VHH binders against RNA ligase 1 (RLIG1). Designs and how they scored, part 28

Target 1, 325 residues: RNA ligase 1 (RLIG1), of Homo sapiens (Human) (q8n999)
Amino acid sequence: MKRLGSVQRKMPCVFVTEVKEEPSSKREHQPFKVLATETVSHKALDADIYSAIPTEKVDGTCCYVTTYKDQPYLWARLDRKPNKQAEKRFKNFLHSKENPKEFFWNVEEDFKPAPECWIPAKETEQINGNPVPDENGHIPGWVPVEKNNKQYCWHSSVVNYEFEIALVLKHHPDDSGLLEISAVPLSDLLEQTLELIGTNINGNPYGLGSKKHPLHLLIPHGAFQIRNLPSLKHNDLVSWFEDCKEGKIEGIVWHCSDGCLIKVHRHHLGLCWPIPDTYMNSRPVIINMNLNKCDSAFDIKCLFNHFLKIDNQKFVRLKDIIFDV
Key: E = the ipSAE of ESMFold2; O = the ipSAE of OpenDDE; V2 = 0.75 times the mean of E and O plus 0.25 times the DockQ between their complexes.

## First folded at step 14 (VHH; framework vhh_8cml_1)

Design y02 (from x02 with S54N G55S; at its last look DockQ between E and O 0.12; V2 from the best seeds 0.00; counts 0 for: pae E 4.2 > 2, placed apart)
Fold by OpenDDE, look of step 14:
Structure y02 (fold): chain B 325 residues (1-325), chain A 123 residues (1-123)
Amino acid sequence: as target 1 above (325 residues)
Amino acid sequence: EVQLVESGGGLVQPGGSLRLSCAASGFTFDDYTMGWFRQAPGQEREFVALISWNSGDTDYSDSARGRFTISRDNAKNTVYLQMNSLKPEDTGVYFCAAKLHSDWYTPSKYDYWGQGTQVTVSS
């Protein structure tokens, strides 16, 4: 699979967006909606969006694989956010009619100290070597996921640092219609971003596992290329999302030739998410751990061990994978 | 190359039955909603029936409803139209069509078309 762009920063929408003062269906207690206009953004055009590779936007939490302590490590997304005072100041600035030309951040005063081992996301704007907030007032970054970290227990569940492997969901290399869950060397994932999905991630839109037997997986960004994308018109996109098998996804991410990532999701078009019949669950899945006699090395309760027990099995749907059977 | 090949047409007496088949190739069949259209001589092509990609939704023209049944076999990349209680007014060329998007009843919204198969209902 051709390595596509990394998700380091927030992706802009393919369309010019507007904020509507209406309750959001996307986030509870959010008093506004972000909706797409019919106008394709200049950024998208400049990035040659029409020649870009469209992929499924996977609904999870973003992860990053890079070296830590001389070995490949999984990193979790942790954006620095302004404190309450700074946030208020920033909001006031945004709503000010006088619209001063520039808002000045004092990162030391406006933000809590970064956690230990926190690193800024790639391509984050910097002034004098210091990361500065983005247009939303956030400083995107990463923290390493250590073994048995309670805060990142679901992240930890999909990696094994002893064997330097991760649980990954992708297309089968020989059959594009077949999904594959496999243990992948972390070294193969270096400098890639992935989406963590599963039972305890974002309400489990893909129906993985159960509360009693949670199941999580990593999906490399760009892993699921869209084959039949409609034109960049609202009506066509809405129709595609609603009625097309491949359209049963959260949204689209375009990987542009210059490395820029552009997105559109259902909410931009006034459509609902999650949905009961996701495209991800419409394809069969095969388990291929391909681990050489490592079964005895795993904790009996870990995901790796559970998958080893069902190695080489094929399931009709991803959500049909149930452990403790 | 994308191909839709209709078969099963022919001459039948009023009250008779035919089963049309459309074999698809050259595209991912199970991603597409399939439809049947027909065109009588001197008339415009009209909607007859459709079936969604997952067979969860079917719809029929008023004329076809209760008499015709559309079905599909994704393993065979084939869509079928069982036509019962045929009438002379059912005479025409029947076309198979495939589409990804909505607007079920508009021919121009379908992506691919077959060559058609002749159905003649006559005494």
Scores: ipSAE 0.117, ipTM 0.624, lowest interface PAE 1.9, mean pLDDT 90
Fold by ESMFold2, look of step 14:
Structure y02 (fold): chain B 325 residues (1-325), chain A 123 residues (1-123)
Amino acid sequence: as target 1 above (325 residues)
Amino acid sequence: EVQLVESGGGLVQPGGSLRLSCAASGFTFDDYTMGWFRQAPGQEREFVALISWNSGDTDYSDSARGRFTISRDNAKNTVYLQMNSLKPEDTGVYFCAAKLHSDWYTPSKYDYWGQGTQVTVSS
């Protein structure tokens, strides 16, 4: 059971990228795109990309499971960003075409105070007891998802702290072609990152649920390995994304043996996202809540109750799930 | 030896129906995506329909969607294409193809091909 890397920081692209002007005739405005070249990046080569495990890049919002008040908790990503004055200093420095790593941050002066319960992402370097901002001037971190925090109500919908469970989407253990939704102990997810997807996340690219009956799920990072990816040639990847059903995904995350994560997004290859029929939302799924305690004391309106009512039911496509409400 | 043998082609009037069959042998049928492709005179082979190796998911070209239905019977190692509401532009040779563990729309990616069966829709 090989442990895949956790997503604590932003991931570099597998290819060297360059700025291209869009082919627009607008005289006063020329928007730019950042596109992949055909050259594999030095970071990808240093991480031994050719031996890495490719996985589906899931389009949602990043979550983390670790302890809070002596029990497992879901945490939402909250990156600290520089204040306006520090951001201006950073952008002026970048205009001079200097390496972003050479820029000096005074974290106490340049950043807004972190929320009381905020913690930095793991493996963050520190200078004088302060975390070092990344190449984009951000300090990655997490806040706990409290039930009564309206900002994170959709995060909280996929966990139940009384029973210490989370609502998780994975491959079925006996059939990798079948997806499975289940209630998973939060303790089994400790120190893992996950992607939250669903009705109210990132414009709902997977078409899950409805406003009346929202559907949200957690997906452990690396859960959907890509079985038959073509060679790491730019043209082969473009063909795969365009012309292969399994390629109807946002992008690829490679999990390297040194723990490094390397990505490519459809947009890096000049391809559109979102698309209406994704690989994930078109796959068959079974509901296996598998709550051995036989305790069904859930709020009648919560997601766990809705899934219990359709327990053991199989749907032809993930996007076809309809609650019996 | 891998073999794919199409049958069921013929001459029909516009609006008619045909059911094509493709019998497969020489490989583990359940592991393969099965596809139907067609080739009109003077044109390249084009995608019509596929049915996935994993759980039998299907997809169709724009011209086939709503009129054609692909299905498979793993017990008989056979894939079918039910063709309804046929039009003269559907005329061509229809080929069955197999691809291990991938759902490609491009003909050049498929591992095995049948000899084809002629479908002619007269006007």
Scores: ipSAE 0.270, ipTM 0.714, lowest interface PAE 4.2, mean pLDDT 86
ESMFold2 (binder alone), look of step 14: mean pLDDT 82; pTM 0.828

Design y03 (from x02 with S54H; at its last look DockQ between E and O 0.09; V2 from the best seeds 0.00; counts 0 for: pae E 4.2 > 2, placed apart)
Fold by OpenDDE, look of step 14:
Structure y03 (fold): chain B 325 residues (1-325), chain A 123 residues (1-123)
Amino acid sequence: as target 1 above (325 residues)
Amino acid sequence: EVQLVESGGGLVQPGGSLRLSCAASGFTFDDYTMGWFRQAPGQEREFVALISWHGGDTDYSDSARGRFTISRDNAKNTVYLQMNSLKPEDTGVYFCAAKLHSDWYTPSKYDYWGQGTQVTVSS
């Protein structure tokens, strides 16, 4: 699979967006909606969006694989956010009619200290070597996921640092209509971003596992290329999302030739998410752990061990994978 | 190459039945909503029936409703039209069509078309 762009920063919408003062269906207690206009953004045009590779936007939490302590490590997204005072100041600035030309951040005063081992996301704007907040007042970054970290227990469940492997969901290499869950060397994932999905991630839109037997997986960004994308018109996109099998997804991410990532999701078009019949669950899945005699090395309760027990099995749907103890 | 090949047409007496088949190839059949259209001599092509990609949703023209049944077999890449209680006014060339998006009733919105099969209902 051709390595596509990494998700380091927030992606802009393919359309010019407007904020509507209406309750959001996307986030609880959010008093506004972000809706797409009919106008394609200049950024998208400049990035040659029409020649870009469209992929499924996967609804999870963003992860990053890079070296830590001389070995490949999984990193979780952790954005630095301004403190309450700074946030208020920033909001006031945004709503000010006088529209001063520039808002000045004092990162040391406006933000809590970064956690230990925190690193800024790639391509984050920097002034004098210090990361600065983005347009939303956030400083995107990563923290390493250590073994048995309670805060990142679901992240930890999909990696094994002893064997340097991760649980990954992708297309089968020989059959594009078949999904594959496999243990992948972390070294193969270096400098890639992935989406963590599963039982305890974002309300489990894909119906993985159960509360008693949680199941999580990593999906490399760009892993699911869209085959039949409609034109970049609202009506066509809405129709595609609503009626097309392949359109049963959260949104679209375009991987542009210059490395820029552009997105559109259902909410931009006034459509609902999650949905009961996701495209991800419409394809069969095969388990292929391909681990050489490593079964005895895994904790009996870990995901790796559970998958090993069902190695080489094929399921009609991803959500049909249930681990019985 | 994309192909839709209709079969099952022919001459039948009023009140008779026919079963049309459309075999699809060259595209991912199970991604597409399938439809049947017909065209009588000197008339415009008109909608007859459609079935969604998952087979759960069907719709019919007023003329076809209650008499015709559309179905599909994704394993065989085939869509069917069972036509019962045929009438002379059902005479025409029946076309199979495929589309990804909505506007199911507009012929111009379909992506692929078959060559058609002749259905003649006559005493």
Scores: ipSAE 0.146, ipTM 0.634, lowest interface PAE 2.0, mean pLDDT 91
Fold by ESMFold2, look of step 14:
Structure y03 (fold): chain B 325 residues (1-325), chain A 123 residues (1-123)
Amino acid sequence: as target 1 above (325 residues)
Amino acid sequence: EVQLVESGGGLVQPGGSLRLSCAASGFTFDDYTMGWFRQAPGQEREFVALISWHGGDTDYSDSARGRFTISRDNAKNTVYLQMNSLKPEDTGVYFCAAKLHSDWYTPSKYDYWGQGTQVTVSS
C-alpha cells in the first residue's frame, strides 16, 4: 500500500462490542445499542493497533475515485443487501446452537440483481468472479456518479467531469492549523476513497451551507491525522472525546501497517453525536481553487462557481463559510 | 525552572477592557498550548480560552466568545488575553496555563500554571 488505507470494507471496532437490548437515544430507528466493552479486540491486536496512524472518522457518505468510460469518475457506495427471505435464513443460522457447517449464500437468489455498472469493492472475496457476502451478509460496492442523476445530485455537485476536478477539503500545505478548500484534479484522486459531507448529507453534522445555498465537500480518508491520542484505555478515550478540542469528532479510524482499518465511534462509548462545535467545523479555512488555467465559465448555480466568487478568502471557522451570491 | 507570570489585571468598570499578559520561561514555548482559566470566589477554575501549539488555532468558552481574543507572540514567549465588554460576572483570578502538545479544556490536564492576576469588574 502506497498511501493511507482505502475504505473498501466495513471497519471493525477497536474494542470488543456488545449488543444491548435497551431503548436507543434515537427512538424510531434503533431499538438496540452497540456498546464497546473495555477489551481491545483480537482484530485490533492482530493489526498492531499501537503502531497505527489514528485519524478523524468523518461523518458523511463514502465515495471512491476510479476510471469509468476511460476517464476518472466519482463513485458512490452502494452495498447489496440480502432479500428478506435470505436475511431471515442468515439470522436463523447465526442463532442456531448447531453450527458444524458454514452458511451458504446463493447470490443469484438471495440478492436482487446489481444495478447496471455496479462494481464490487476492492479486496472482496470472489468465487467464479462473483463477490462473496461479508460477515454481515452484505456485498459492498460502487456505482458511478452520472451527471444529472437525481439520486446522486449532491455527489455530482462536487465534481466536474469536463474539467476533471473535484472539491476537496484538506490541510493547508504550509500551515497545519489551517484548512484549505480547493479544486483538485480527479486524476490525483484515482484509487482513493473519500467522504462526502455537507448540507444534505447525514443531517449536516458540520453545519455547512444552507437550504438556499448548499455546501458539499470531499475529504480523502485519512486526511486528518490525530496528533496526540491518549492511551488506548476506554476511560482515557472517553475523557479525550469529551474534553480535548481535537476529540470533538465523530470517531477515530486507525490506519494499520497491514492495510487494515480499525474504528471507534462516540456512540460505541456511550457519547453523543452530532455535537454543535466539532473540531472540523470550528477550524479556520482558506479558499484556494487553483483554477488559473480554467477560465471557462461555470453554471451560475453550480458549487464551483460559488467557490470561485470567494476564492482566496479566509474564514475564521469552516462553518462560517457563506457564498457571495 | 518553569515560570508563568500573569500581568495586566485590575479594577474596571462594566463595559471596559483589559489586556492580560502571561510571560513564559523555562520550557520550549512553541510546543505548548497556552490557556487562560478563571476562578470566581467560591467557584472552581473554569476554561476561558486556549491557543493551540499547532498553527495557533483558538477556542473560547461560550461566555468569552465574541468578547475575548487570545493571541500569542512566540518570539517573546508571551500569551495575551484581550478582554472587551467586561461584565461583573467576569470578576475573578485569571490563570495562565501551559500543556505540551494537547488542546485540553480541563484544568487538571495542564502541566504548568501561573500565580494568577486579579480582574475585578465593579461599579
Scores: ipSAE 0.301, ipTM 0.733, lowest interface PAE 4.2, mean pLDDT 86
ESMFold2 (binder alone), look of step 14: mean pLDDT 84; pTM 0.846

Design y04 (from x02 with L100Y; at its last look DockQ between E and O 0.11; V2 from the best seeds 0.00; counts 0 for: pae E 4.0 > 2, placed apart)
Fold by ESMFold2, look of step 14:
Structure y04 (fold): chain B 325 residues (1-325), chain A 123 residues (1-123)
Amino acid sequence: as target 1 above (325 residues)
Amino acid sequence: EVQLVESGGGLVQPGGSLRLSCAASGFTFDDYTMGWFRQAPGQEREFVALISWSGGDTDYSDSARGRFTISRDNAKNTVYLQMNSLKPEDTGVYFCAAKYHSDWYTPSKYDYWGQGTQVTVSS
C-alpha cells in the first residue's frame, strides 16, 4: 500500500488483556501491568487480523500533518480529558450496581476548554457540534506546532515552514536494508500521521543524538513493515520478540483492510522495553537532504543545517550519527 | 541437494587471525540469512554472527563484536567470517547455517547447517 491507516485513536490490543495489580512501595499509588491473555480479541477478529499488514510500532509521540493557515503544518497530539468531577462521575457509573440506563457526557461542563486551534481526531463523532468522548472518556485531537512554541520545541525542530519541509526517516527507495534521512516536502505528508523520535522523546529509546546536539526525526506510521512475523500464538510472538533481530522493537501495529489499527506491545507479553540494541537503531543509514538551493537559509544550530553538513554520508548504525559541529 | 561447506579453520596462536569461508549450493542464496555458530566440547552451539538476507545488515555476539567481521558474496554464494585477535576461549567447531527470510539468533530456527570447521587457539 501507498498509504497505510493513520493513528487517530487509541489502538486496541490484538489479544484480550487483563489488568494485574502489583505491590506498591507507596500507599497512594499502585503500579499496574496490562498483560495479554492467549485469546485473540474480538476486535482483531472482526478486522480480519490474519490478512493485515504488520508493521513496527515506533516508540515516540504521535504527530499529524494537515493544513493550518492555508499551508501544510505539523500537529501534535493533545487529548482532552474530563475534569476531576466528571472523571469521578464516569468511574462511579462504571462500577455502580444501580446503573442508570446510559451515562451522558456534557462536554462543555465535563471537560477543560480546548485551546482555540485544537481540532478533534479525524472522523470523530459529533453531537451538537461537540466531539463524542471515547470509551475511556477522552477526546483525542491535535494542536498545530507553531514556530517558537517552547512546549513543542522538539516537534518544531523537525519542520521548516518557510521551505515547507520535514526531517523524515524511511527505508532507502533502492535498498530495503538501508535507512534514509531526508528533507521531505510537508505537502507529501498531508493527512498522514507520523511518530516523532529522538534525544528528548520518551527517554530516547533509540539512543539518538546527545544533550549537546539533540537529534529528532519523523517516521511515517507503517514505514517499517514486518516481513516474516510468526503465528499469533503467544509463545511464538514471545520467541520472536526475544530471539529474532527484526523482533527487537517496541511492538507491532497491524494495518487492517478496513482501516482499523490493532497493536501489541512487548509489555503486554511480559517483556522489557526499552532494550539497548533495537532493530531500528542498529541499521545502516544514509543522509540525503536534497537542499542545495536552501542550505544557506538555515540557522547554524538547527537540525536542517547540521544534517546538510553531513549530507551524503553513510553511517553503519543509525545510533552512530555524529554531526560535524 | 542443499550443501553448506565450511573451510579455513586451523590452529593459531593467541592474537592471531583466521578467515572462515562457507560455500553454499542447492538453494537461492540471496533469500537466506547466513549465520556462524560455534560449539566447544560439551557445550551447546552458540551464536557468533549473522548477515541478513535483506540488505546485508549484520549482528554479532558480545564476544565477537569488534574482533570478527561477517560478510557475504552473493555472486559466489559464499559467506565469510574474518576472525581477528583470537583468544583461547574462541576454540571450537564453527558452523555455517542458513535461514529463509529471518534473522534469528537461535540455532534451532535455522534451516540448513554445514558440518563445521575446527578452530583451535593454543594457550
Scores: ipSAE 0.324, ipTM 0.751, lowest interface PAE 4.0, mean pLDDT 86
Fold by OpenDDE, look of step 14:
Parts: C-alpha cells; sequence; structure tokens
Structure y04 (fold): chain B 325 residues (1-325), chain A 123 residues (1-123)
C-alpha cells in the first residue's frame, strides 16, 4: 500500500466552516455546532483537493509509531491544553469586538508542564524551538505507550514490544473487497499515524468486541481509499453519505499531493454519527496473524493470543469476531 | 463489460400483472442503488421505482405507489419490479438503471442503463 499522509495536526474542513450557537449532537454538553458552508476553502483549493486521494475517515483515537528507546513504539495522542485561566483569556479574545491583531501565549504560564517523554506533533509551529498553540489554543503532541500502562491499556493491548508487532486492520493485499486483521511489524509502521478503534474507543461505533471481551485494532490512516466520490457539493455529499454503501462512514479525508490533509465528516453536513450499518462492517474479514510459532509466547488473555486461536478464519462482518466463544 | 438486461415485459390486459427482471453484470451490484424508469412514446423518461443497495429503502412514483413493488436479490445480481393492476397509461419501455451515488430522482445521474423492455397494457 502506498504510504499516504500522516495525521500529525488537526485537519481542516474542505469547506469553510461556521459556528452555530446550537447544541451539538457530536459532543455532549457542547453548546455549539461547526457546520460547513457551500464554499470550498482556499486551503483545500490550494492543496489541489480535486486531485487528492479520498479515504475513509476512521472514528477512533489517533496514534503514531516512531522510535523510542531504540525500538519502534506506539504513541498516543496527547494535546496540551491551556489552563482554565488561559482558556478564558483566549475565549474572551476570540469574542472581543476590538479584535486585537494577535493573541499572545505564554506557554509556561498558560499550559501545564508537558508530561515526561511528551513530544510535539510534526509540523507544529515553533517559536525559538518551542511549540506554540494552534488556532484552537492546543499544542498537539504524543506520549509513548508503555507496556501495561493503565491509562493507555487499550493502546497497549494492540502492541507487543517483545515481538515488535501490532494488530492492524487493512484491506487484503490481493482482494480489495476483503478486510484483513494481521500482526504487522512495528518497523513497517514507523513514521505512520494510525487510528485506534475498538470496544472502548469513542463509543465503539464499529461494534467491536464486548465489555467483557474488549477488542481493539489499529488502522493506518489512508488504509481505506474511497472508490468514487460525488462532487464537492453539499447535496451530493449528503446523498452519498446517506444512501451509498461506501458512504456509510464517519467522513472523508483527502490526502493531497503536497501532504496536506483535508477532511469532511457527517456532522459538518448536519448528518448523524455513529450509524448502525457502517461500511466497515459490510465487508468480510479474514484473520491472518502470520506469526511463526509465537503462540506460546503470548499471555493467554492478550488480544494476540485470541487472534491466534482464530487464525485463518473468515468472518462475514468485523463485529462478528467474538473471543468468548 | 457492464450490462443490465431487462426481461419480463409483454402484452397484458388492463388489471393484469407483470414481473420485470433486470440482470446485472460487470460491476459490484450490491454497491449500487437500482431503479426502474419508463418511457412512453413521445414522452420523456420518467422515474418509477428505486431500491437502495441494501434493499432497506424503496421509493415509488405517485403512479406506481401501491401497485408496483421493487425488490432485489444481491446474490443473483438482479432487481425486480412487480407490477400489479396495470393500466393503459403504464404502457412504455421500462428501463433498469444503476447508480453508485444516491440521487433518487435524477435519471441523468445514473451510471448504467439497460436496453429496456416493452410493456404494453391494452384491451
Amino acid sequence: as target 1 above (325 residues)
Amino acid sequence: EVQLVESGGGLVQPGGSLRLSCAASGFTFDDYTMGWFRQAPGQEREFVALISWSGGDTDYSDSARGRFTISRDNAKNTVYLQMNSLKPEDTGVYFCAAKYHSDWYTPSKYDYWGQGTQVTVSS
């Protein structure tokens, strides 16, 4: 698979967006909605959006694979956010009619200290070597996921640092209509970003596993290319999202030739997410662990061991994979 | 090669019934919304019925509603139109069409079309 762009920063919407003071259906207790206008953003046009590769936006939590302690490591997204005082100050600035030309951050005072081993996301703006907040007042970054970390237990469940492998969901290399779950060398994922999905991620929109038997997987960003998209018009996109099999997804991410990533999701168009019949669950899945006699090396309760037990099995749907059977 | 082949048309008396079939090949059938259209002599092609890729959603023209039923069998790559209580006004060439993107009512946006099958309702 051709390596596509990495998700290091927040992606802009393909359309110019407006904030509406209406309760959000996307996030609980959010008093506003971000809606797309009919106008394609200049950023999207400048990035040649019409020639970009459209891919499924996967609803999960963003991960990064890069070297840590001389080995490939999984990293979890951890953005630094301003403290309450700074946030208030920033909000006031945004709502101020006098609109001073520039808001000045004092990163040391406005933000809590970064956790140990925290690294800023790539391409983060820096002043004098120090990362500065983005337009939302956040400093995007990563923290390494260590083995048995309780805070990142779901992240940890999909990696094995002893064997340097990760559980990945992709298309089958020989059949685009077939999904494949496999153990992939972490070295093959270096400098890639992935989406972690599963039972305990974002409400489990894809219906993986159960609370008793949680199941999580990594999906490389850009792994699921969209075959045919409609025009970049609201009506056409809405129709596509609602009625097309391939449109049963959270949103679209365009991978542009210059490396820029552009997105649109259902909420931008006033559509609901999650949905019961996701495109991800409309395709068969085959298990292909391809591990050389490593079954005895895994903990009995770990995901790797569970997948090994069902190795080479094919399922009608991703959500049909149950480990308690 | 993409093909849509309609069958089941013919001559029928008013009040009679016909079942049209459209066999699809050359594309991933279960990814497409399927529709039936008809064209009477000297008239424009008009919408009759639609069925979503999953079969979960159907829609009909006002004239067809209550009399016609669209269905599909994805295992057979076939879409059907059961036509009951046929009227002389139902006479025309019936076309099967496939659309990847959903725009239920715009014929020009359908990706593939069959050759059509003649339906004649006459005493």
Scores: ipSAE 0.069, ipTM 0.576, lowest interface PAE 2.2, mean pLDDT 90
ESMFold2 (binder alone), look of step 14: mean pLDDT 84; pTM 0.839

Design y05 (from x02 with D30R; at its last look DockQ between E and O 0.02; V2 from the best seeds 0.00; counts 0 for: pae O 14.1 > 2, placed apart)
Fold by OpenDDE, look of step 14:
Structure y05 (fold): chain B 325 residues (1-325), chain A 123 residues (1-123)
Amino acid sequence: as target 1 above (325 residues)
Amino acid sequence: EVQLVESGGGLVQPGGSLRLSCAASGFTFRDYTMGWFRQAPGQEREFVALISWSGGDTDYSDSARGRFTISRDNAKNTVYLQMNSLKPEDTGVYFCAAKLHSDWYTPSKYDYWGQGTQVTVSS
């Protein structure tokens, strides 16, 4: 798999955006709405967006694989947020009529101490070696997902540190029209970011598993390249999202040659998400664990064991995968 | 004051048609996804249809699909539900609802609701 850019920071929109001081339709409790104009942003142009590789934006939670305790580990996204007082101060600043020139953070006073083993996201802006908050007042970062961590139980369900493997959804290497679920060595995922999807992630937009039998998977960012992208015009993009099977996705992420990532979301164009018939569920899926069953002693209740039981089976849709317990 | 006022309900025979309207006021209509829900006697309120704030995307329940059409006029702050091929099972109070955020299928997450309009399908 060609390594494309990692998702470490918030991606900018491909179009120039306007901020309206109204509640966001996309995020709960966001005091402003971001609307896309018809104008392609200078950032996108500078990054040579027209030569960039377009990929499906997957709706999940961001994960990162990097070394921890001398072995590959899965990391969960955990942004530091300002305390209540600082948040109030920042909100007041955003709503102030006088549009003061700059908001000043005191990271030590405005933020709780970082959790143990917390690391900042790559390329986070720093002042004097200290990460500073982004435009939303958050400091992006990661925490390691340990085995049987209750807080990250869905994250932990897709990794096995004993065998150093992770459950990954990607295209079949020999058939681009076929999806494949496989156990991938964590070492192969080092320094990559992935999206965790599944039953208990973001309302399960892809219909994986059930409450009784939850199912989660990792998808490497950039894993699903878009083959037929329309022009960067609102009308064309809207038509594509509405009329094309490939357009039945949350949004688009462009991987630019300089490593920059640019995005557009359905909401930027006034379209709904989630949708009932996603492109992800329009393709068949094959299970290929590629593990020796005799050598793999998994817990009987773990996802790895369930997938081993249906190894080499093909499903019409991802959501058709149901584990019989 | 936020208001959603439904109209167009009534008594129809099986196979008949109705067009429901919902007039919105008191909020920025064009920013909201609009939905229709219905509640039959003794049953829970259920999703029928939704339309995005721009009108560019729609979705329907399995029961409504192919028979009902949701549309909106942002200039008039109105959302519509054209109901064709009505069945006795379609009987209930139909509610208009408005939502800013995602997860448009969950009734409890809608921000505003109308008072409802009665639809009765009977021979």
Scores: ipSAE 0.000, ipTM 0.230, lowest interface PAE 14.1, mean pLDDT 89
Fold by ESMFold2, look of step 14:
Structure y05 (fold): chain B 325 residues (1-325), chain A 123 residues (1-123)
Amino acid sequence: as target 1 above (325 residues)
Amino acid sequence: EVQLVESGGGLVQPGGSLRLSCAASGFTFRDYTMGWFRQAPGQEREFVALISWSGGDTDYSDSARGRFTISRDNAKNTVYLQMNSLKPEDTGVYFCAAKLHSDWYTPSKYDYWGQGTQVTVSS
């Protein structure tokens, strides 16, 4: 049984895309959009997209679990980007040459130094052991989520390194229509990428928690498989996103048999996101922490303690979760 | 032969209640999302409520939410619509519909339809 793909790099679109000028709207700071054409991309066809496993594309921030200081650790995405001078040089080259892989990078001059504990994303091309910028001029990578790092305090809220656990949202094992929030050993998540969602992530598209009582969760990539997706025709996907309850999602990620990940976003189809009632936030959920009784020694204000107080409770919708504080 | 047979319609005063039933036969009921749609004279069928094939997950139109409750009994192959606090704008023919494995709001996506039951909310 093969493992679903890990999100280490940017994913290509299932359709050939075009840049179009967008007339002024209530979101006037985005005058151009990348829109899908009706043509399935060569990358999708080469990956045999029609046999791939479609999953919900979750709107959050990418995380990774791998070893740090000899234990499983949560890592936050941090892609290194070129400085303004190098970015201008790259863009000028693209205007004259069009092939970004032929551009010369001087990584020491063109990029700020990586943070001390930064590591490159896996499967990144390297020269002399050093990662090479991708086709967009970025070097994908990760930084460890240290408990006291204020920059990643919301990442920290979903893990506890003393007990080596993380807060994970997934399907209930016995009922695919029911969501389950549980504490999962970090060792079970090793070498997986996950999406962090919640109150303080990406404008909280799922409506979780409140400013007073923030709620954050990790979702393994590929956790929510799409059952009866319509054909890959542009019009069929548009109607599905608009008029099917299961289509109330940000987008689709296809997990291809070769490990390739292919995506489509609502915005690629000219559709709006976020939307008020998403598929995920409208689904029933049960809290099943399944922790040893001795684990009740959590900090009284930490997220794990809040979930323990409502252990075994069911909520009609994920967005309806309220803590007993 | 596939059949969906609605019952429970009738005349009711504003603020009253009705319970609609839809008995299904000729297909594997538990694999189908069941929906209720309504049609006023001269209008297209509009979505009222659905209950998912994959469990008790439900959804409602804005006009029905908070007043109507959809439920299903897979042992009896029956879907129900409890309608409370009825208003004159709820008047119409109510149709039961079934869709294999998908929770659509669009009438044209549904595979099977009943003949409908009349609901009239009038003083």
Scores: ipSAE 0.380, ipTM 0.770, lowest interface PAE 3.3, mean pLDDT 86
ESMFold2 (binder alone), look of step 14: mean pLDDT 84; pTM 0.842

